# VHH binders against Serine/threonine-protein kinase mug51 (mug51), part 11

Target 1, 306 residues: Serine/threonine-protein kinase mug51 (mug51), of Schizosaccharomyces pombe (q9p7q6)
Amino acid sequence: MPALLKINKKKNGQTKIDRLFSKRRKTSLAIEKNHSKASMCTGQSPLNIISYNVPPLIVLRNKTIRNSIEVLVEEMFRDIQMRQQTNVLVAQCPRMIVETQLIGLFQSNYTSVAEELEQSIRTGDIRRLYLNRSDKFCGESCLILRPEFDKLFTYYLCKFKDQEHIYTLIFKLHKLLIENPLPSYTSEELKFNWEERRLLISMGFLILAGTDSYGISLPNLGIFTHILRNSRNDLSNYLKKRPYREVIESSLYNRNVSVACKKKNEAFFGWKFRLCDAIGAGLVDSFMTTCGRAFRLTKKGLEMKF
Short names: E, the ipSAE of ESMFold2; O, the ipSAE of OpenDDE; V2, 0.75 times the mean of E and O plus 0.25 times the DockQ between their complexes.

## First folded at step 5 (VHH; framework vhh_gocatamig_d2)

Design s3 (from c3 with D33F)
Fold by ESMFold2-Fast, scan of step 5:
Structure s3 (fold): chain B 306 residues (1-306), chain A 123 residues (1-123)
Amino acid sequence: as target 1 above (306 residues)
Amino acid sequence: EVQLVESGGGLVQPGGSLTLSCAASGFTFSYYFLAWYRQAPGKKRELVAGITYGGDTVYMDSVKGRFTISRDNAKNSVYLQMNSLRAEDTAVYYCATDLGYSSSWYEGYFDLWGQGTLVTVSS
């Protein structure tokens, strides 16, 4: 039998996002000071920094949270040459975002839209999902739009249509989640017995977040997790090998396109999707140079193992 | 056109060893969870061993330390090395995968199965 994992849940999604935003802001300022010092001491810099006020990676015509998620989802596989062998994996990947990508997208303006996100979660128009914990990747929350969320439940209902007890269990769960959207659920709020909850965990619909606290997940999130891990590893390893761990945007774009051709059995996210993730997660910083936008691997990015 | 084909089964004495192989055709399984199941005469099918894309493994308690699952993505194959075989290991062995990419060992997700290979452990 697979072991059940207890997750120590100390913060909800909103608190976690606010904390990550605060850390990112402080980290960027510290890096700016250190880089300026180093440049003055050595008398040279590999890339001449003009400003830390960087234009958005994606220009939004409609700045609602829903439209922002839709635009990021469109970027998931943009500018990536799809191979025949990875095409089915890409097709099976759930269309959703990592919550920290909204920090990367909105940057210093994120605090102005955080309340709208929380309201959308409370109404159930946007669902927060949790990726299963692993030894190399854990703790990320994802955002999925209601139509995609319902589509995935419909897929599993159809898959189990001839297994009455499983069908009924999934149907009841979906109905509960739509009628009572909460960031997490107690056993009393779920209204399932111990065996039913254990089965839902085994099937990948629930994550045990505490003694009597359950987070929502979906069975096929493993695809998203693997592509995310591959994308982060590739970006981090590439930047570690660059002089001063810095790269100009055009060079990084060309590298991102190239890697999809070289690694035939791997799938990667599109370059803007990746960069919003890396910036929002605090793995890279962005700045303007005389040659355009550039990126630098942060201390956090250097220390991360995915 | 997509299929899994098992091989390597046979008759072996108690305490002996066998290596089962499973080859995929019509698709590449680099990203799939791969499992070995077995079904003994008159018994329900059970999960023997499983391996994720990343190489993480699971085993049923009665085979831990005796069986080893491995994969070779370049050869599009998965293997089950069986050591210290016992009479109770007698069964038809099936390899299986979930084409829907569910990251779960719940048997109901597995939708592509091989034809099976018979392993008989007797004197």
Scores: ipSAE 0.493, ipTM 0.781, lowest interface PAE 2.3, mean pLDDT 80

Design s5 (from c3 with D33M; at its last look DockQ between E and O 0.48; V2 from the best seeds 0.00; counts 0 for: pae E 2.7 > 2)
Fold by ESMFold2, look of step 8:
Structure s5 (fold): chain B 306 residues (1-306), chain A 123 residues (1-123)
Amino acid sequence: as target 1 above (306 residues)
Amino acid sequence: EVQLVESGGGLVQPGGSLTLSCAASGFTFSYYMLAWYRQAPGKKRELVAGITYGGDTVYMDSVKGRFTISRDNAKNSVYLQMNSLRAEDTAVYYCATDLGYSSSWYEGYFDLWGQGTLVTVSS
């Protein structure tokens, strides 16, 4: 116990400010060691903020919405350590993004791409899907490109190839969605009877969003939301434990390798995917420091649980 | 070997209680959602309760407030606590999972089923 007793705060005879300044002033030898440690940006002191105008997390060669989604999808599993158990999750997870990741990707330029996004949704090249499966993702939506959307429908058509009525329902729904892409549908626009709509809701293809308003969903969204929740909780919990709830970017990348080796049963999205999500969802702020790009947990990020 | 094994069924009096267990082996339990279905004689199989990857639960209306589903990932097990049992709860109870990772409780997605455990509530 002698080490704990060596720290005697009762010797302070002046104001708290004087105590803090005296604690910063050390012998010349200790000052040299502490400066070297602080210059390595270990998080022992608050980071020195240079600017809240940060460079993009991903440099885009082609700034179209389609390419932006493709680039984010490329980051989904970039950092995962492939194992037998995680291979199954990776293979089955739909390739899509959280819509607000575009805010994290484009930052101040988001307004200039939002019109292009809405145009792509109207043409059916991009489909907006909603994560309204629990309070954990209140009001959040996802974006999926047509090729991945078609691939998922092909999978379910194959799965139900021997059940004619189910196969026909899925086929007709897919055809309708491609030929008449709308943000939501009335029962008249869907051209299914009530029993068929109830079945499609139970299967996870439709969500009832009002008296006569149907939204589109997919049965396998649960894989995506599971990994998303893990990714958000991991980052939030990590930042909550740090002295200033902040971290430099390189420290996050190095941490993920260590965590992946220790926790074989947990899957996380890649770091650039996760950080675009966290910024877009308002869970962290990004800024430039003397040690490079850094992130800090917001009030929303501190208070939310996923 | 990938399997689900139910246990805990039996004969109980109306108003009694029973706990069903479902033990999973051969796969990482924490990545799968699990459900309890039941089938009474001459009736179609129906969802009783389900628990998602993240622990969210669903119940059929007639058992809500009386039954509780829970999971223990460390023991690779899912439980169904059944209270205030009624004659209409008499059925074979099955646990099931969707190896295809759907978020839907539609029975057609579930491709791994246990053998079932009989619950009889006699008057």
Scores: ipSAE 0.413, ipTM 0.734, lowest interface PAE 2.7, mean pLDDT 80
Fold by OpenDDE, look of step 6:
Structure s5 (fold): chain B 306 residues (1-306), chain A 123 residues (1-123)
Amino acid sequence: as target 1 above (306 residues)
Amino acid sequence: EVQLVESGGGLVQPGGSLTLSCAASGFTFSYYMLAWYRQAPGKKRELVAGITYGGDTVYMDSVKGRFTISRDNAKNSVYLQMNSLRAEDTAVYYCATDLGYSSSWYEGYFDLWGQGTLVTVSS
């Protein structure tokens, strides 16, 4: 009797993304259980959830990664009336997205686009950038389209045109990145000596991602990080003050417009951009109510200190 | 006019304290990161401390725990509190910003500098 090799069905390794969504669902369920107790005190009831299947925040004509990034970039500052001073800040902000915004955009369908993203990175159409880590901001990966990336590099080449050593270094790096587009680089792949690498790190073009692993960055990503942080903080703080930490989409939209007009010295992203970010980052969950799409602050969103 | 003006430098005994101030004018202060640099005689200029848009701070290793950088956006000012001063802290201290919105502390990005203020630590 041939021993039926019990094909140990390798438990389909729930993708990190699937785990994230599963955890979110569990968190949402846990919050629902806690809301039943809170309703007794404030006379307000939580929003009635009718479904966790939420339609996309942004409708894409073409469900390509490139188009997704393009549309998200268009949403970065949409419907925001900016003062002249803020316009300068907006103009200096790189046109890019946080990679997790794709999760917010595609939700459960993200797995299907992840492969396309990797391919696009390898072909050089899309560049993965790493933001500097701060105590207040977990290192995020960003995505930028090649034309925008090259434009920014060109700016720095022009800026350092009179410094031959620096110019040459930046030029070599740019050339390398064009000729050999990778998500990360070893020291061998970079073909820079230790001093050159150190200089590039100090200049903000490289980031150490691990032992002999370098990520690509850009020197002026700080403004993006600042706006992003403000966006996340503002949303989180607002939701913390809301009953049951929930809000309907229409209210968020109106608030975003209002806040953008009132705050003279702060730049904010467009509401769809902010929502995609918040969802992707796991700060908020989305759900459907009888009144439309709604959002709830997650445990992660509550605990994060920006 | 776009400018940075340092103040607060002077002579101090080892172990003493001093607070430097830098007043900014001519630009939207809250939109820019700020840094303190210093240059000792015969030495290269070096970053002492930096503060980002959101108030994140960076320090050179030799001043960690002794120096504190802070900003007041309402006053368009950045400060450097220096405690436990040492002879090696003797330098001209400069306030600087990058009007190009860099997130790097590389000196080459800083295009606006103050005139500097001298700090002398001597017994």
Scores: ipSAE 0.595, ipTM 0.823, lowest interface PAE 0.8, mean pLDDT 85
Fold by ESMFold2-Fast, scan of step 5:
Structure s5 (fold): chain B 306 residues (1-306), chain A 123 residues (1-123)
Amino acid sequence: as target 1 above (306 residues)
Amino acid sequence: EVQLVESGGGLVQPGGSLTLSCAASGFTFSYYMLAWYRQAPGKKRELVAGITYGGDTVYMDSVKGRFTISRDNAKNSVYLQMNSLRAEDTAVYYCATDLGYSSSWYEGYFDLWGQGTLVTVSS
């Protein structure tokens, strides 16, 4: 049986994808540890800490993975400045999330939804994409909903409609990815020859994630990567300059409105989108104060280059 | 109207230098990848150098260490500094970008091209 033989096939050693799953598990544990430590924080902080039990940054009407991605996507550009600006970068940015944002959104409850994410990926309702442009994002993954994923493939099919060989290659890839949804693919599972796989990699549709292991990507993820990098750098640099590297939530919103006057040519993600990312990545922890929710740059956040 | 306009081409002796300039108009330059391609008579067009909006660069092997690509977002321009020029560098040089925002140097994505500027390296 070909199917039975494939099930018993062992991949050679630990892949980049396997290492990324290990990193995500450690990040989740680090968030819980940092959150717990917030309750033990000292009286040297200028903020009066009252609890480490922090309400969700985004209140979900439905706690499904699908609804979580939908709501996070709505927060991508939810700022006063962004509502009034139509810039081409925002218009062309893929509507998707960084996988760590689910950890930030659910925090200590993330383990309860992790299995649902795996199931959604296996059905193809949600696709995992790998950032293929920057070594600094080494193996970070994004999650995209099926309609947006299909929309982006349709764009490239239309772009190459008059180039039969390229059109056929992209069409066959899209069909395979939809009919055989997997977290990663072997060369045998892709059923493309070596030349076709190299072309798909050069075009930005596949990444080589390890020995005989391919991850999915999209050519236009560079826009998302650019805005994400700018957003992370802005948040990190601001917190590094704050007393005790702490800030109350309302001060971040007020700063964002102020910064809009100074950096009109830079695009940033909305604050809830950024904070879910930073918390999920273990770069920022959150706690409740007498003045509301506050955020602190972690040791990991201080040492990271974003 | 969106356009790219190249300048700086000319005749130069082997071992000489030239600086090519590409000026963009009608769009927000700072968010796009810019590439220099060249095409010699009877040859396919090839990528010479590229620069991302973040300043990361790529170069073809035969020009590494000799050519430098740079951008000036305030001047809406990209430059190619060409040193130690060789006869094999003789070509029409094109500035190009992908208005669809791909993160790939695959030529088929580039949809806005300049008119080209001729570089001749001859003794």
Scores: ipSAE 0.539, ipTM 0.796, lowest interface PAE 1.8, mean pLDDT 79
ESMFold2, look of step 6: ipSAE 0.337; ipTM 0.722
ESMFold2 (binder alone), look of step 6: mean pLDDT 81; pTM 0.820
ESMFold2 (binder alone), look of step 8: mean pLDDT 81; pTM 0.817
OpenDDE, look of step 8: ipSAE 0.169; ipTM 0.599

Design s51
Fold by ESMFold2-Fast, scan of step 5:
Structure s51 (fold): chain B 306 residues (1-306), chain A 122 residues (1-122)
Amino acid sequence: as target 1 above (306 residues)
Amino acid sequence: EVQLVESGGGLVQPGGSLTLSCAASGFTFSYYDLAWYRQAPGKKRELVAGITYGGDTVYMDSVKGRFTISRDNAKNSVYLQMNSLRAEDTAVYYCATDLGYSSWYEGYFDLWGQGTLVTVSS
């Protein structure tokens, strides 16, 4: 097999197709924001509660796990929560979710969704990725759809295409994970020698989860976990400064991102993405007011550090 | 292995038609944008047509109305239907995709096939 050919990235024809691929899907909450803006209670605290039965944060066209993850991923960087210089972090961040976001999205209906999730993990349609900061996440894990998982593996195969030993290891690992999707693997199940396992661990494809127990991860997953930690801390610190630790939904969406992102290389996830996480993790409660949906920091959220 | 393989090239008379095929392996085809490029002897490589994962298409001005790009995600293939072929269409045709995780920001193609030769002459 001949070596893969690379395009000269400076060619003019490249620029035309790049413009097509850089167009992002638009979504709008303008009607919801406009109704909330007109409300008499925007300046009052405590907020006037009318119900604890709140409409979904995200309206799903179907309620499958796959569609739920797809829609959450679309919210990752919607309503830009970053400074211009953080685009590199956003570009390199894997498109994935954490399980708490499914809990926050479905709330009391999560039991049936959890069963579908476990079935999808067993079939390999969804991969559970293990985080190196398990103590900070209280055992939380990242969830990635198989198409995105394969896309990332394909990226690394291409990156190492001229390094036969590394290419072969990544290729064999990907094949094994697709043919035998397990939540964790023993050394017997992986069928790699100790030097191969050590190399895969050093590259970030495996983590040691216990004696002869390996969890699956991805290189530079720390970008996602870094943005998630920053997003949780920002939300908690913002709510701590609000009267009664309460805020209406529209006020969050109108927050000045340039002021919120103190460092030039700082990024936050989009509000709906981070709110599903916070609700699912028990850090924030949601309720309906005469001004629309509102959020309040819980005791757990007040005490949590991330 | 991760690769793109082109086929369908050949010798054809001016005004004739050919269909080029590109078969992908080793990656999740349906989530990637694909493009057809060509390179004639002594010329620069140029973009002929592109198709996004969502099905949106783009064409070089000189082939609009004559060429049609399409994809079949079930077969991991992309096609270029070429009609009303001209001598200036003579080139090696390449299939390409961008395997970079953040193609929205970079938009550069980094996986290429070996190419398939199309010769249009009498």
Scores: ipSAE 0.000, ipTM 0.289, lowest interface PAE 11.6, mean pLDDT 76

Design s52
Fold by ESMFold2-Fast, scan of step 5:
Structure s52 (fold): chain B 306 residues (1-306), chain A 124 residues (1-124)
Amino acid sequence: as target 1 above (306 residues)
Amino acid sequence: EVQLVESGGGLVQPGGSLTLSCAASGFTFSYYDLAWYRQAPGKKRELVAGITYGGDTVYMDSVKGRFTISRDNAKNSVYLQMNSLRAEDTAVYYCATDLGYSSGSWYEGYFDLWGQGTLVTVSS
């Protein structure tokens, strides 16, 4: 659903997300019927499905959109035994989420949260950012909280403090984005000339979303994109090798901790963060068994290329 | 000592090939993005090709299909294979990385470690 989340003033991403969620729920029910039928005939299914009504993967103290993003951010590197806490990629990765993780987190309750998200974007409390690196996963949208967004701009202002032209450009952009929070901007709304806009695009602060339409990005989003790609590939490849492409939650948790120790040249997100992404993106389904929560790779997940 | 050292430049006829090499030392090479930039006489420096620590590549439009960037983490080296060279490819070629911040941007101002450059001349 990455295309659904791109900046486009004429596209109704929320309505499409709601429609896709409804279709997904119906598909899961159909799969349950087929699986139950097969189990009745053979009696050899490795996992006995009890229900597709699954408890939340993350228990929220407060179900506001802000707290939901905060809790997901806390899960970004939780339960991953990184050998070096000073790993440059982990340290420099922006603290944010992929927008579809909210579908994975809230599942049947997503509709009410979606309305709150749009209100928070309109006030500037939450910013929608777009991945603009030329590698894979272009077109995904991410959500960042205002304090982290401001912190990253402060970092770049500090980095360019002795380059007056660049400093002034970044300062003016940040001020404009705070004072006028919009999902996209025209050249007139930005008030920058052509050379300034090209420089901001080159630096990774803006993307072209359409004819005279600009979306907001950040220079370090490539780090987030790379870790996301590695995390999705690792999960997908592991599930492809499992019997029936299914795994019990506890087995997956233990495996994720082990993998972080062995693959020293790769960074991964924490297991709950990865699962909210995979469920929300439609790559993985969750269901209850007699042995607890389990996950299965979907047809989309099986066919995914990264 | 933290450094990048380029080699492989020289004089070549139009349509010829050259392989540029960049050897890195003093930092954990496998965690950093690496780029090849070039600067022709009287022109601004421009990105030729980039390779992320994950192995994804990017190329400027005019070299796409002719040039190939690659890396060897075991040898702490990045390479630029240049085929079907044109007079317009004449420039000093620089290897670069950003030690302070592994960024998704190829803006040259983020790159803080640069090699000395190697001259490529495409002429008869």
Scores: ipSAE 0.299, ipTM 0.687, lowest interface PAE 3.6, mean pLDDT 79

Design s53
Fold by ESMFold2-Fast, scan of step 5:
Structure s53 (fold): chain B 306 residues (1-306), chain A 124 residues (1-124)
Amino acid sequence: as target 1 above (306 residues)
Amino acid sequence: EVQLVESGGGLVQPGGSLTLSCAASGFTFSYYDLAWYRQAPGKKRELVAGITYGGDTVYMDSVKGRFTISRDNAKNSVYLQMNSLRAEDTAVYYCATDLGYSSSTWYEGYFDLWGQGTLVTVSS
């Protein structure tokens, strides 16, 4: 999306767009003989920006939040890049998205779908989860569909089937979350005593969001955060090595392997999944060129280390 | 086979030092969190130190500043450097990981792969 225009700060506070338009105009006038050359979409020159109004990365037949999450999850695993030995680890990864991917998918249209998302959370069709790992993703929110959410609870119920006290706590929590879907819970709404709530926190099912406010998490989010972090780092490192930190979309999708796929223990989400995430997180800007959609690493993306 | 093997335990006097090592085989070590637990005679097992796959560490209060956990992903190994040892540190020390990726909070019940244990005795 276009950078914010600051009319009163033209000298030192001009936007990136303002500078690009001014520079492009003067360059075209100064070197008119170069207009007869073919478009420089490959090689050593900066890409020519024709618009910041870009088509969607993924074309949706049904623009509901539910279908958008389903399509993002499909793209996440359709072209996942990994070494053969990591296949079993990827099979353990929860099928969910980060909210930045919806922001990246809808961009300027996100405000029109945010209300639908909140309604879906209130009905329990979609659950907002918080990452409970103490790293750079702590406090970042994820979205999971009800069937996958139930599947994960079933896994833990089976794991603790022979430990009555723990089984009962997990069972009661799952039942409560299905019957009373809320974005957060008080101790009164949870109906668990202090010891039970502390145990659920220690197990990674609850996070303390305030004095008497609990958010929902899941214990097995670690592999998701690991692959997400690797995917963001791989995209950032790839773009850092490109001329002007820019790449044409088709060049990304036509690569059979990324640099990271050559590591023995690495897995990476598919390119469309990563691009939606990176755009939504502000790590990458998207724009149109004569050769199609292109991406450029932002200052935030350049400085990022997960 | 999938396993963890500890080494480095022994008898040491109070104030002494030991380094425990844990070697992993049969799985992709760099994706997993590793923990050191200990169990003294007649007591329940307790978390001593943990290290995430990202390198973040956690320590039991009584060992902070005395013990240091580290990992070497190239060697599939995790280490516990133990300094200023006390009689109350006497225990069997276990290396552990969670192959199901369930442990984000170091809850013991999620750890499903354990080493054989190595005995540390601190006495004069």
Scores: ipSAE 0.401, ipTM 0.728, lowest interface PAE 2.5, mean pLDDT 77

Design s54
Fold by ESMFold2-Fast, scan of step 5:
Structure s54 (fold): chain B 306 residues (1-306), chain A 124 residues (1-124)
Amino acid sequence: as target 1 above (306 residues)
Amino acid sequence: EVQLVESGGGLVQPGGSLTLSCAASGFTFSYYDLAWYRQAPGKKRELVAGITYGGDTVYMDSVKGRFTISRDNAKNSVYLQMNSLRAEDTAVYYCATDLGYSSSWYESGYFDLWGQGTLVTVSS
C-alpha cells in the first residue's frame, strides 16, 4: 500500500512544484536565436568548415570535475516532453553520467581532468559504476557523485526498513563501499555469504565481473543504459538521413525530442548530454562553420547500428 | 534514523517574526531539495517556500518579501525566516524533502519525507 500512497502524493503536488522549479529552463530560449543563423547554412551542402578546434559544448563557470558532472546531470532531461509511460522511466533513472561525456566536454583538455577524476574516485567523492549491459557499449562505465550515490542507498534502506535482513545487507554494503572504494571486490573483501551476494546481484548492487570478482553497480542502471542506447540510436539514425550526415547545432536543438519519442517506454537524454557522449565515444565529430558549431556522424557512428 | 525535525513555532502577534528550523538526519542533506509547507485547520496543505540543492529559492506569492528560506549544509538544516506575520499565516508548518531514488528537476516537486510539523499561531 505504501507504493499507492506515494503515487497519490506525487500527483497532488507535482504540477505546482514542477512549474516553480522549471523556471530554471529560461536558458533553453537561447537556442531559438541561433536558429535563424543556422537556417542560412541548411541551404548548402556540404557545410563550410572553418575549423576543427571547437569551444566546449557547455561553458563552465567552475571547471572542477564535480561542477562538470553537476552541469551534465542538469542536461540529462532538458527541453524534452514525453508521454506518461516515458515519464516513469525518467523519474526512475539514476542521475549520473557516462565517462565518455567528460572526454566530449573537455576534448583536448581532458588529461588534467582525468587526474582530478582519479583523485575524487580514491577519496570516494565520485564513484565509478559498471554497466550490466550488452557489448554494444564497448565496456563503458558511469560516474556518480557521492551525494547521489548516498541518496540511492538511503532510498533502498527506507524501502526495506521492515525487512531487517535486506536492510542490514544494504547498510553493510554502503559502509564498505564508502570506507574502502575499490575498483572491484572479492567475496572475502565483501564478507557476504553466497546467498547474500546473489541477493545483492539480483537487486542490482553488484555485478559478477569474473570468478570471485564483483563490480559495483546500482539498481535501475538498466533504465540509464536503455535511455542511453535509445539516445545514441536516435542521434545516429537522424544524422544518417541528413545531407552529408551533417547538421548545424541550432538546427539539431530545434528537433523536438518528443516527436522522436514515438513508442511507449522510449525516452531520450537532452541534446548537450547526448552530444558530449557521442563526441567522447567517437560516434560524432564537431567542427566550426560560419553559422556556428556543427556535427557529423563518423565512420564508427555509422557502423554502430543496433 | 532518516528523519526531519521541525522547531521554532509559537504564538506571535501580527507584525511579529519567527524563525523555523528543520534538522535532517540519516541522509546526505546537501544534494536534496527541501520545502516548507503549511496546513491551516480544515484546509489543504500548501507549498510556502522551496530551496534546491543548488540554492535556488521559490516562494508562494503571499509570502514573497516577508519569508526567506535558507539552508546550512554543514549543519544539515533548513530555515524559514518569517517576518511581518499575519493572521492568515496561522498553520502547522512542515519541512519536506524527496528521498526518491532518482532526482529530476522535471519531477523535483515530489516530497515523500515529512517532518511532524511545528505550530505557528498569529493572534493578538
Scores: ipSAE 0.000, ipTM 0.195, lowest interface PAE 11.3, mean pLDDT 74

